# VHH binders against Low-salt glycan biosynthesis nucleotidyltransferase Agl11 (agl11), part 25

Target 1, 357 residues: Low-salt glycan biosynthesis nucleotidyltransferase Agl11 (agl11), of Haloferax volcanii (d4gu70)
Amino acid sequence: MKGVLLSGGTGSRLRPITHTGPKQLVPVANKPVLEYAVEDLKEAGITEIGVILGHKGREEIQNLLGDGSDYGVEITYIVQGNPLGLAHAAGCAKDFVGDDDFVMYLGDNILKEGVVDLVESFESGDFGAGIALQEVENPQQFGIADVDDQGNVTQLIEKPDEPPTNLALIGMYVFSPAVFDAIEQLEPSWRGELEITDAIQSLLEDGYAIDSHVVEGWWKDTGKPEDILEANQLVLEDKSLKKRGTVSDDATVDGRIELAESATIEDGAVVRGPVSIADGAVIKSGTYVGPYTSVGPNSTLEGVHIENSVVIGESSINTSGRIVDSLLGKGANIGSADDFLPEGRRLVVGENSQLKL
Below, E stands for the ipSAE of ESMFold2; O stands for the ipSAE of OpenDDE; V2 stands for 0.75 times the mean of E and O plus 0.25 times the DockQ between their complexes.

## First folded at step 13 (VHH; framework vhh_8pnl_2)

Design r2 (from n4 with W103Y; at its last look DockQ between E and O 0.82; V2 from the best seeds 0.00; counts 0 for: pae E 6.1 > 2)
Fold by OpenDDE, look of step 13:
Structure r2 (fold): chain B 357 residues (1-357), chain A 117 residues (1-117)
Amino acid sequence: as target 1 above (357 residues)
Amino acid sequence: QGQLVESGGGLVQPGGSLRLSCADAGFTFSDYAMAWYRQAPGKERELVARITSGGRTKYADFVKGRFTISRDNAKSTLYLQMNSLKPEDTAMYYCAARYIGTYTDYWGQGTRVTVSA
């Protein structure tokens, strides 16, 4: 079995963070989202991975993943010329996959349980495809599976106006090579895209059995800032956190903390987990780092009260203020205006920034 | 650039049969999904039948089992066996090839089919 990892998309909903890089490289708990996918595939025994590249962030993704050796896998890069949809992206992997079954993994998705169970289930039977489902509150925004009383998939519909169920397809699939034939027959949907949901529906219509599973663990599509924060919470809650860095004697550290080797918590700082602090990060005196905060590499925090936030990296935060529920882009510089006249906030705000002051 | 060349069209009586061929030159034929389209005078071009690289077929509703699309990868040739032809089937028939990777269609020049008593 091979892996096909999709790493396309514009990441428009994550602007301005994605102005400087692809959304798949946004860190959750100080790990790029894309790495979770690679790890999941590897865990399932999949070591041959095709990475489908879009127009954005090709170099950055290639720099991150390389040839896969750092991850214990073999990576082949495939360029999707036109963003014609998920099914098209999968189709681009036809030559790579050959006659093998493969897992398609959307690179912006994170799944708690990985894909081992999905893969094993698929291999245990004769299926055209394996899908993972989750109940969602807004089924109109997803590919939806209709199921019978026995749980068998009877229909798949992409973003239906009138969804038959609230069972949404999540961003990981197992496919037989038959899916390529299905994809070749697809026409663009009303959205103008070749839909993976339609491909699976086509398989179903052709008489293939679909292996479906309702996922019990958490799943996140990290398409929005709030999704990143939620994912960060979930991952930090579940992740094994190790302290490797330096903690001063007069620092207060409570709870679970991941502290990278070159990270430092100085005297007078208070850190309450779960928290992840990356390499080169410095938590200075007077700083409070609260639960579900990730502090990215080479960031310096001084005097700030920060909770439930993601500091991506290379940032300087020196303020007596409170920061909560925030996603801070790389190289952010936050200071205090207390000594400046006239009184007031001074902001340099990039395009598509969102501020609640 | 590959070239698709249709043949086999002609005049046939209602109820008659024709076999269209489309020969591919310059393509890796086996990698392409193939299709037959037709365009009648004053009408829009419409799909008649498709066949995937793997041999999966799809037919338009009007075909109703009368036509069979097939391919011979060794000969790089696409076929359309048309039986029980009707006057309504009169059209220019076009061969098309699509590669999923680029999602680009290549077209032949067409072969004319006329069904008339």
Scores: ipSAE 0.719, ipTM 0.888, lowest interface PAE 0.6, mean pLDDT 93
Fold by ESMFold2, look of step 13:
Structure r2 (fold): chain B 357 residues (1-357), chain A 117 residues (1-117)
Amino acid sequence: as target 1 above (357 residues)
Amino acid sequence: QGQLVESGGGLVQPGGSLRLSCADAGFTFSDYAMAWYRQAPGKERELVARITSGGRTKYADFVKGRFTISRDNAKSTLYLQMNSLKPEDTAMYYCAARYIGTYTDYWGQGTRVTVSA
């Protein structure tokens, strides 16, 4: 079985964070989202992975993943031409996949369960495809499965105006090679894309059985800042956290923390877990770091109270204010305006930034 | 760069048969979905038949039962067997190849089919 990992898309809903890099590299608990996908595939016994590269972030993704050896896998990179949807992206992997079954994993998705159960379910029978499902609140934004009274998949519809159920196809699929013939027969949808749900529906109409698995535990597509924050909470809650760095004698640490070896919590700082603090980060006097906060590499915090937030990295935060529920991009510089002659806030704010002041 | 070359067109009486061929020495033929399209003067180009790289076929409703699309990947050749020809089948017939990685169609120059009494 092979893996096909999709890393395309513009990430426009994560702007301005994604203006400088692909959305799949935004960290959750100080680990890029894309790495969780590689680890999930490896856990399912999948060691040959094709990574589909879109137009954005190709070099960054290749620099992160390399040839896959750091993850115990073998990675082949595949460039998607025109971005014509998920079915098109899957079609780009045809030569890589050959005659093997494969897992298709959307690289901006993260979930507790992983894909082991999905793969095992698919392999237990003779299926054209296997799909992962979860109930969602806004089904018109997803591919939707309709099932009969016995749970058999009877229909899949991409982003329906009038959804028959709230069972969303989440970004995990298992395919036999039969899917490539289905993709070749597709025409673009009303949105101008080749839809993966239409390909799967075509398999149903051709008489293939479609396996389904309703996943247990949390799942997030990391499409918006609030999704990143919630994924950060969920991962920190479940993660085994290791304290390897330096905690000064007069610092206060309560609860579980991940403290990287070169990270430092200095005298007069308070940290209350679960928290992740990455290499090179320094938590200085007067700083409170509260639950569900991730402080990225080479960041310095002094005097600030911060909770339920993600500092992506290389940031300097030296202010006495309180920061909550926030996603701060790489290289953020947050200081105090208290000393400056015209009183008032000093802001340099990028496209699509959202602030509550 | 490959070039698709159609052949086998010509003048035929109603009820007759023709076999169109399309070949290209520059393509790895087996990797492509292949299709026949046609265009009568003043009309839009329309799909006649499509065959996937795996051999599955799709036919336009107006041609179903009369035409058969097939491919010989070893010879890198696409065929359209046209039986029971009607005057409305008169058109330029074009071969197309589609690579799903780019979703890009490559076209031949066409071959003319004329069906007249």
Scores: ipSAE 0.100, ipTM 0.595, lowest interface PAE 6.1, mean pLDDT 87
ESMFold2 (binder alone), look of step 13: mean pLDDT 81; pTM 0.826

Design r3 (from n4 with A35S; at its last look DockQ between E and O 0.63; V2 from the best seeds 0.00; counts 0 for: pae E 3.0 > 2)
Fold by OpenDDE, look of step 13:
Structure r3 (fold): chain B 357 residues (1-357), chain A 117 residues (1-117)
Amino acid sequence: as target 1 above (357 residues)
Amino acid sequence: QGQLVESGGGLVQPGGSLRLSCADAGFTFSDYAMSWYRQAPGKERELVARITSGGRTKYADFVKGRFTISRDNAKSTLYLQMNSLKPEDTAMYYCAARYIGTWTDYWGQGTRVTVSA
C-alpha cells in the first residue's frame, strides 16, 4: 500500500499566516500539520508516499519533507498543475500508485487515531474504497455519506443542501486503483471541482463495496485559525510531553510541559501545562504561559500573560498584557505602548489580519 | 502532440448501423480516457460515451443501449458501434482523449454521421 499526501490549496482562511507559507506547515503543538500525516502513514506501515504539490509552498514543503529519509519514508513529489479538485489531485498520483492500493491523506487534516484501523479494515475485505466518517453539526459543508440500518454506505453526496445524514467524510481515504477509473469519468460538480466524494459514489454505483467507519477519536481540519487552536489543545492534551530544556530554580512549572533542549524558562516565570516550548524559546521573568499554549522556536516572551495560544516562531512578545486564543504568525513582534505618547495602540497589520483588542 | 483521426461516418437510413473509429497517433493510448462527442447543427457538443483507461464505460442517456464504446489498446483505436440509428443522431462525431493528470482533452477533426430516409 502506498500513501498519497495532498499538500495543495491556497490556505486563504488562514491568512495572513499563509501569505508566507502553505497551511500544511502551520504548527500544531510545534509540529507542522503535514508531519502528522507522514507519521500516521508510517504508523500504518506505509513508507512510499507521493506528495501532491499545489502552486503554493512547493519549496517549503520539499524543504520540510525532503526525500523522506528523516521520517523513515520515501517521498515522491507530484505537481498538480491545476487545482481542479481533490479527485483530480488523487488522479495525479495514478502513475505513482500503479496497481497498488493507497491511502489518500489530506495534508491539512489531523486524526487522533491515525489511519491504522482504517487501513486494516480495508485490507480485511474486498472494497473499492475505505472512508472515515464523523458526525458534524454542519453537514452541508462536507461530503456526506448516507448509510442504511446496517451501516452500509448507500450514497455519497458532496455538500448537499439537504443532507441525508450528518456523517461527514474526513480527510483520510483508502482506495483501490479502481478509483482512477472512477475519477476519469467524473464531471465537475456544481462547484466546478472534481469531487472525491463523487469518485467514491461512482465506485459505489459500479458495484464496489465501500468500507466505512465512524471515527471514535477527534479529527480536525486545520483550515482556519480556530481549528489550529483547537487542534493544538487536543494534541497537547494527548501528547507525551518531554522536558529537555533548562528550567531555572526560581521558575514555577506545573503540569505537563514539553520543553525543547535549547529552550529556557527563566527565574520568575510561571508555566502551567499542557504547554509546548520549542527550541531557542525563552520564557523570561514575569511571564505566565498558561495551558494549551505552544511557543514556537526562537521566541522570547517577557512579562506577558499568554494562554490557549499558538506562537508559531521567531517572535518577540514583551508586554504586560494578556494574550488568549491567539494564533501569532512567524516573526510577530508585540510590545507595550505604555511609554509612548500619545496613548494608544500602535499597529502594523497585514492583509486579512484579525484583531480583537 | 498526438493526433486523433475519426472515420466511419456516412449516410445511413433510420434503423441502420455505423461503426466509428478513432485512430490515435502519438499518444500513449492506454493511459487516456477516451470519449465520443457529437455536435448537431445548431446544438452544443454533447458527450455520447466515455471509456476509461481501465475500460469502464459511461453512456449518455440518449444512447439507451444503442451504442457501444470500445477500445483496442494494441491498435490505439477507439470504436463506437452505433445501432438503431435515428435521425436525431445526425451530427458530427468527435473523438476525444483525456489524460487524468492534466485533465486536458485532445480532439479529432470529427466524422459526419447523417441518418436520413
Scores: ipSAE 0.824, ipTM 0.935, lowest interface PAE 0.5, mean pLDDT 94
Fold by ESMFold2, look of step 13:
Parts: structure tokens; sequence; C-alpha cells
Structure r3 (fold): chain B 357 residues (1-357), chain A 117 residues (1-117)
């Protein structure tokens, strides 16, 4: 079995954060989202992975993943020529997968369960495809599966106006090579894209059995800033957190924290878990780091109260105010205006920034 | 790139048969989805039939049952067997190839089919 890991898209809903890199590299609990996908594939015994590269972030993704050896896998990179949808992205992997079955993993998705059970379910029978499902509150926004009383898939509908169920296809699939013939017969949808849901429906109509697996536990599509914050909360709650770095004698640490070996919590700082603090980060005097906060590598915080936030990395924050529910991009520099005249805020704010002052 | 060359067109009476061929020597034929399209004067090109790289076929509603698409990958040749021809089938018939990765059609120059008494 092979893996096909999709890393395309512009990440426009995560701007300005994605101006410095692709959305799949935004960290959750100090680990890039894409790494969770590689680890999930490895855990399912998949060691040959094709990574589909879009138009943006190709070098950054390749620098992170390399040839896959750091993860115990072998990675082949595949360039998607045109952004014509998920079915097109899958089609680009045809030569890589050959006659093997494969897992298609959307690289901006993260989930508790991983894909072991999905793969095992698919392998237990003779299926054209296997789909991961979860109940959702807004089914009109998803591909929807209709299933019979025995759980067999009977119909798949992309973004229906009147959904027959609330069982949404989430970003994990297993395919036989038959899916490539289905993709070759597709026409663009009303949205102008080649839809993976339509390809799977075509397999069903051609008489292939379609396996389904309702996912246990949480799942997140990390498409917007709120999703990153929610994923961060969920991962920090579940993750085994280890304190390896330096905590000074006059610092206060309460609850579960992840403190990387070269990270430091200095005298006069307070940290209340669950929190992740990455290598090279320094939490200085007067700083409060509250629950569900991730402080990225080589970041320095002094005097600030911060909670339920993600500092992506290489940031300097020196202010006496509070920062909550925030996603701070790489290299953010937040300082005090106390010594500057005329009185007022001094802002350098990028395209698509969202501020509440 | 290679060239798709259609042949087998001509004049035929209603109810007659023709076999169209489309040959290619310039690319790896077996990797492509292959299609027949037709275009009558003043009308849009329309799909007649498609055969995938894996051999699955699809037919337009107007020709189902009368035409059979097939491919011989060893000879890099696409076929369309047309039976029970009608005057409405009169058109220029085009062979097209599509590679799944680029999603770009490569077209032949066409062969004329005329069905009349």
Amino acid sequence: as target 1 above (357 residues)
Amino acid sequence: QGQLVESGGGLVQPGGSLRLSCADAGFTFSDYAMSWYRQAPGKERELVARITSGGRTKYADFVKGRFTISRDNAKSTLYLQMNSLKPEDTAMYYCAARYIGTWTDYWGQGTRVTVSA
C-alpha cells in the first residue's frame, strides 16, 4: 500500500500567516500539521509516500520532509500542474502508485484516530474505495455519504442542498487503482473542479463496493485561524507532555507542560499547562503563559500575559498587555509604546490581517 | 508531441456502418484516456464516446447501442465502430487524447462522416 499526501492550495483563509509559508506547515502544538499526516501513514505501515506539491510552498515542504528518512519513510514529490481540485490532485499520483492501493491524505487535516483502522477495514474486503466519515453540524458544506441500515454506502453527494444524512467525508480515503479510471471520466463540477466525491460516486455506480469508517474521536480541517487554535487545544489535551528544559528556581510551573531541552522559563515567570514551549524559546520575568498556548522556536516573551494562543516562532513579545485567542505569525515583533510620543499605537500590519484592538 | 490521425470516414447510406480509426506514433498511447468527439457545421463539439486508460467506456446518450469504442494499445490505435448510421450522425469526427496529470486535450484533425441517401 502507498500513501498520497496532498499539500496544495494557496492557504488564503490563513493569510497573513501563510504569506511566509504553506498552510500545511503551520504548527499545532509546535509540530507542523503535515508531519502529523506522515506519522499517521507510517503508523499504518505505509512507507512509500507521494507528496503532491501545489504552486506554493514547494521548497519549504521539501525542506521539512526531505527524502522521508527522518520519519522512517521514502518520499517522492509530485507536482500538480493546475489546481483543478482534489480528484485532479489524486490523478497526478497515478504513475507513482502504479497498481498498488493507496491512502489519500489531505495534508491540512489532523485527527486523533489516524488511519490504521481505515486501512484495515479497506483490506478486509474487495473495495474500490474506502472513506472516512464523521457527523457534522453543517452538512451542506461537505461531501455527504448516504448509508443503509447495515452501514453500506449507497450514495455520495457533493455539497447537497438537502442533505440525506450528516455523515461527511473527511480528508482521508483509501483507493484501489480503479479510481484513476473514474477520475479520467469526470467533468468539472458546477464549481469548476474535478471532485473526489464524484469520482467515488462513479465507482459506486460502476458496481464497486465502497467501504466506510466512522471516525472515533476528534478531527479538524485546519483551513482558518480558528481551526488552528482548536486543533492546538485538542492536541495539547491528548499529547504526552515532557518537561526537558530549564525551569529557574523562582519560576512557577503548574499543570502539564512540554518544555523542549533548550527552552527556558526564567525567574518571575508563570506557566500553567497544558502548554508547549519549543527549543530556543525563553519565557522571561513578568510573563504568564496560560492553558492551550504553544510558544514556537526561538521566541522570547517578557512581561506579557498570553493564553489560548499560538506563537508560530522566532517572535519577540515584550508588552504588559494580554494576548488571548491569537495566532501570531513567524517573526512577530510586539513591543510597548510607553516611551514613544505622540501617544498611540504603532502598527505594521500585512494583507488580510485580523485585529481586535 | 505525436500526431493523432483519424481515418475511415466517408459517405454512407442511412442504416450503414463505418469504422473510424485514430493512430498515434508520438506518445505513450496506453497512458491516455481516448475520446471521439463530433462537430456538425455551426454546432459545438460534443462527446461521442470515451475509453479510459484502463479500458472502461462511456457513451453519449444519442449514440448508445449503435457505436462501440475500443482501443488496441499494442498498435497505439483507437477505434469507433459505427452501426445503424443516421443522417443526424453527419459531422466531422475528432480523436482526442487526455493525460490525467495535465488535464489537457490533444486533438486530431478529424475525418468526415456523411450519412445521406
Scores: ipSAE 0.444, ipTM 0.792, lowest interface PAE 2.8, mean pLDDT 89
ESMFold2 (binder alone), look of step 13: mean pLDDT 82; pTM 0.830
ESMFold2, look of step 14: ipSAE 0.398; ipTM 0.759
ESMFold2 (binder alone), look of step 14: mean pLDDT 81; pTM 0.825
OpenDDE, look of step 14: ipSAE 0.792; ipTM 0.921

Design r4 (from n4 with R98Q; at its last look DockQ between E and O 0.38; V2 from the best seeds 0.00; counts 0 for: pae E 13.8 > 2)
Fold by OpenDDE, look of step 13:
Structure r4 (fold): chain B 357 residues (1-357), chain A 117 residues (1-117)
Amino acid sequence: as target 1 above (357 residues)
Amino acid sequence: QGQLVESGGGLVQPGGSLRLSCADAGFTFSDYAMAWYRQAPGKERELVARITSGGRTKYADFVKGRFTISRDNAKSTLYLQMNSLKPEDTAMYYCAAQYIGTWTDYWGQGTRVTVSA
């Protein structure tokens, strides 16, 4: 079985963070989202991975993943010319996949349980495809599976106006090579895209069995800032956290903390986990780092009270203020205006920034 | 570079039949999805029928069982059997091949079908 990892998309909903890089490289708990996918595939025994590249962030993704050797896998890069949908992207992998079954993994998705169970289930039977489902509150925004009383998939519909169920397809699939034949027959949807949901529906219509599973663990599509924060919480809650860095004697550290080797918590700092602090990060005196905060590499925090936030990296935060529920882009510089006249906030805000002051 | 050559077009009376052929040269025929398109004067090109590399077929609504698309991979040839032809079927018929691995398309030069009393 091979892996096909999709790493395309514009990441428009994550602007301005994605102005400087692809959304798949946004860190959750100080790990790029894309890396979780690679690890999941590897865990499932999949070591041959095709990475489908979009227009944005090709070099950055390639720099991160390389040839896959750092991850114990073999990576082949495939360029998708135009973002014409998930089925289009899958089609691009035809030559790579050949006659093998393959897992398609959307690179912006994070799944708690990985894909081992999905893969094993698929291999245990004769299926055209395996899908993972989750109940969602807004089924109109997803590919939806209708199921019978026995749980068998009877229909798949992409973003239906009137969804038959609230069971949404999540961003991981198992396919037989038959999916390529299905893709060949696809026409663009009303959205102008070749939908993977339609491909699976085509398989179903052709008489293939679809292996479906309702996912019990958490799943996140990291398409929005709030999704990143939630994912960060979930991952930090579940992750094994190790302290490797330096903690001063007069620092207060409570709870679970991941502290990278070159990270430092100085005297007078208070850190309450779960928290992840990356390499080169410095938590200075007077700083409070609260639960579900990730502090990215080479960031310096001084005097700030920060909770439930993601500091991506290379940032300087020196303020007596409180920061909560925030996603801070790379190289952010936050200071205090207390000494400046006239009184007031001074902001340099990039395009598509969102501020609640 | 692949080449598609259509044949079999001509003049036929309403209710008549034609069999179009499309011969492939220069690419692996069996790996391609194939299709017939047509373009009538003053109209846009439209899909008539499609057949996948696996043999799945799809027809336009106007076909209504009158046409049959088929392929012979051994001969690298695509066929369109057209029965019960109507004047409205008058058009230039084009053969197309698509490979999804690269999403590359090939087109023939077309064969003209004229249905007239």
Scores: ipSAE 0.808, ipTM 0.924, lowest interface PAE 0.5, mean pLDDT 94
Fold by ESMFold2, look of step 13:
Structure r4 (fold): chain B 357 residues (1-357), chain A 117 residues (1-117)
Amino acid sequence: as target 1 above (357 residues)
Amino acid sequence: QGQLVESGGGLVQPGGSLRLSCADAGFTFSDYAMAWYRQAPGKERELVARITSGGRTKYADFVKGRFTISRDNAKSTLYLQMNSLKPEDTAMYYCAAQYIGTWTDYWGQGTRVTVSA
């Protein structure tokens, strides 16, 4: 069984964060989202992975994942070219996959369960495809499955105007090679894309059995800043957190924290878990780091109160006040304007930024 | 890099037949779906017939049994047998190689088919 990991897309809903890199590299609990997918595939015994590269962020993704050896896998990179939809991206992997079954994993998705149970369910029978499902509140925004009383898939519809169920296809699939013939016959949807839901529906209509698996636990499509923050909360709650770095005698640390070996919490700082503090980060005097905060590598915080936030890394925050529910891009520099004239805020703000001042 | 070369076009009278060929000069023919498209002056290029790597065929409605698409993977050659030709079939005919869906990776240069008395 092989893995096909999709890493395309523009990340437009995560601007301005994605102006400096692809959305799949945005960290959750100080780990890039894409790494969770690689680990999930490895956990399911999948060690040959084709990574589908979009038009943006190719070098950055290849620098992160390398040849896969750091993850115990082998990675082959495959360029999609034009962004013509998920079925097009999957089709790019035909030569890599050959005659093997494969897991298709959308690289901006993260879920508690992983894909082991999905793979085992698929392997328990003779299926053309297997789909992971979860109940959602807004089914018009997803590919939707209809199932009979026995759990057999009877219909699949991409983003229907009038959804028959609330069972959404989440970003994990298992395919036999038969899907490539279905993709070859596919015409563009009303959106002008080749839809993976339509490919699976074509398999169903051609008489293939389609396996379904309703997943346990949380799932996130990390398409918006709010999704990153929520995924950060969920992962920090579940993660085994290890305190390895330096905590000064006059610092206060309560609750579970991940403190990397080279990270430091200095005198006069307060940290209340669950929190992740990465290598090279320094939490200085007057700083409060509250629950569900991730402080990325080589970041320095002084005098600030911060909670339920992600500092992606290499950032300097030296100001009084309170930062909550925030996603701070790599290399952010937040200081005080109190000593400057004329009085007022000093901002350098990128396209599509969201600020509440 | 891949190069498709069409042949077999020409002038025929209504009711006549032509067989178009398209040979691959530089890619793995057997992995591609192959198609014939046509374009009359001032019109959009339109699908005539398509054949998957596994041999499944699809035809435009206007063909209606008059044309037959086929492929010989051993010779890396695509064919279009055109029978009962009509003046409205006059166009430039192009072969196309399509690895993923109906998007074309390689086009031929085209061969002209003219149907007139």
Scores: ipSAE 0.000, ipTM 0.294, lowest interface PAE 13.8, mean pLDDT 86
ESMFold2 (binder alone), look of step 13: mean pLDDT 79; pTM 0.805

Design r5 (from n4 with A97T; at its last look DockQ between E and O 0.64; V2 from the best seeds 0.00; counts 0 for: pae E 12.4 > 2, unsure alone 64.4 < 65)
Fold by OpenDDE, look of step 13:
Structure r5 (fold): chain B 357 residues (1-357), chain A 117 residues (1-117)
Amino acid sequence: as target 1 above (357 residues)
Amino acid sequence: QGQLVESGGGLVQPGGSLRLSCADAGFTFSDYAMAWYRQAPGKERELVARITSGGRTKYADFVKGRFTISRDNAKSTLYLQMNSLKPEDTAMYYCATRYIGTWTDYWGQGTRVTVSA
């Protein structure tokens, strides 16, 4: 079995963070989202991975993943070109996949339980495809599976106006090579995209069995800032956290803390987990780092009260203020204006920034 | 650059049969989906039938079992067996191949089918 990892998309909903890089590289608990996918595939025994690249972030993704050797896998890069949809992206992997079954993994998704069970279930039977489902509040926004009383998939519909169920397809699939035939005959949906949901529906219509599972663990599509924060919470809650860095004697550290080797918590700092602090990060005196905060590499925090936030990296935060529920882009500089006249906040804000002051 | 060449068109009476052929020269025939389209005078081009590289077929609603699309990969040839032809089937019939990577269809020059009493 091979892996096909999709790393396309514009990441428009994560702007301005994605102005400087692809959304798949946004960190959750100080790990790029894309790495979770690679790890999940590897865990399932999949070591040959095709990475489908879009127009954005090719170099950055390639720099991160390389040839896959750092991850114990073999990576082949495939350029999709035009973003014609998920089914098209999958179709681009035809030559790479050959006659093998493969897992399709959307690179902006995180799944707690990984894909081992999905893969094993698929292999245990004769299926055209395996899908994972989750109940969602807004089924109109997803590919939806209709199921019978026995749980068999009877229909798949992409973003229906009138959803038959609230069972949404999540971003992990298992496919037989038959899916390529299905893709070849697809027409653009009403949205103008070649839909993976339609491809699976096509398989179903041709008499293929679809293996479906309702996901028990949490799943996140990290398409929005809120999703990143939530994912960060969930991962930090579940992750094994190791303290390797330096903690000063007069620092207060409570709860679960991941502290990278070159990270430092100085005297007078207070850190309450779960928290992840990356390499080169410095938590200075007077700083409070609260639960579900990730502090990215080479960031310096001084005097700030910060909770439930993601500091991506290379940032300097020196303020007596409170920061909560925030996603801070790389190289952010936050200071206090207390000593400046006239009194007031001073902001340099990029396009698509969102501020609650 | 590959070329698709259609043949087999002609004049036939209602109820008659024709077998269209499309020879693929220069393409990797077996790797791509193939299709027949038709365009009647004053009408838009419409799909008649499609066959995937794996042999899966799809037919337009108007076909109603009258036509059969098939392919011979060894000969790099696409076929359309048309039975029970109707005057409404009169059109220029085009062969097409679809490249998934670019999602581009390449077309032949067409062969004319005329169904008339």
Scores: ipSAE 0.675, ipTM 0.867, lowest interface PAE 0.7, mean pLDDT 93
Fold by ESMFold2, look of step 13:
Structure r5 (fold): chain B 357 residues (1-357), chain A 117 residues (1-117)
Amino acid sequence: as target 1 above (357 residues)
Amino acid sequence: QGQLVESGGGLVQPGGSLRLSCADAGFTFSDYAMAWYRQAPGKERELVARITSGGRTKYADFVKGRFTISRDNAKSTLYLQMNSLKPEDTAMYYCATRYIGTWTDYWGQGTRVTVSA
């Protein structure tokens, strides 16, 4: 079985964060989202992975993943030319996949239990495809499965105006090579894209059995800043956290913390878990780091109270006050006012930022 | 992208049969969907039949039941068996392939089929 990992898209809903890198590289609990996908594939026994590169962020993704050896896998990079949809992206992998079954994993998704169960279920029968489903609040934004009262899949519809159910296909699929025949015969949808749900529906209409599972564990599509914060909470709650770095004698640490080996919590700092503090990070005097906060690599925090927030990395935060429910981009510099300047807020704010002051 | 070369056209009486062939000299034949199109004088080019890399076929309504598309990937050859030919089938017949990434069919030079008494 092979893996096909999609890493396309511009991440416009995560701007300005995605001005410095692709959305699949935004960290959750100090690990890039894309890396969770690679690990999930490896845990399912998948060691040959084709990574579909989109229009932006190609070099950054290749720098992170390399040839796959750091993850115990072998990675082949495949360029999707025009962004013609998920079915087109899958079709681009045809030569890589050959005659093998494959997992298609959307690289901006994160899931508690990974894909082992989905793969094993698919392998237990003779299926054209396997799909993972979850109830969603806004089914018009997803591919939707319609099921009978016995749970059999009866149809699949991409982003329906009037959804028959709220059971969304989440970003994990298993396919036999039969899907490539279905993709080759697709026409673009109303939005001009080749839809993966249309390909799966074509398999269903051709008489293939379609394996499906309603997922009981949490799942996040990391499309918005709020989704990143929620994913951060979920992962920190589930994760086994290891305290390997330095905690000074007069620092206070309560609860579970992930403290990287080169990270430091200095005298007069307070950290209340669950939190993650990455390599090179320094939590200085006067700082409170509260639950569900991730402090990225090489970041320095002094005097600030911060909770339920993600500091992506390489940031300097030296200010009095409280930061909550916030996503702070790479290289953020938040400081106190200069003694020689008038009182007030001095801001440099990027395109599409959201602030509540 | 290669070069597609059609053959097997000619003059045939109504009710007769022809077998068109299309050979490929420049790409991996087995990786792509293949199709036959036709164009009569003064008409737009139209799909006759398509066959996917996996062998799944699709036929235009006007030829269904009379024509059979097939492929031999080992010989890099596409075929169109044309039975029960009618004068309305008179056209230039083109072999085409669909290239991944653009979803655009690419064409050979064509072979002429003429159906007349």
Scores: ipSAE 0.000, ipTM 0.354, lowest interface PAE 12.4, mean pLDDT 84
ESMFold2 (binder alone), look of step 13: mean pLDDT 78; pTM 0.789

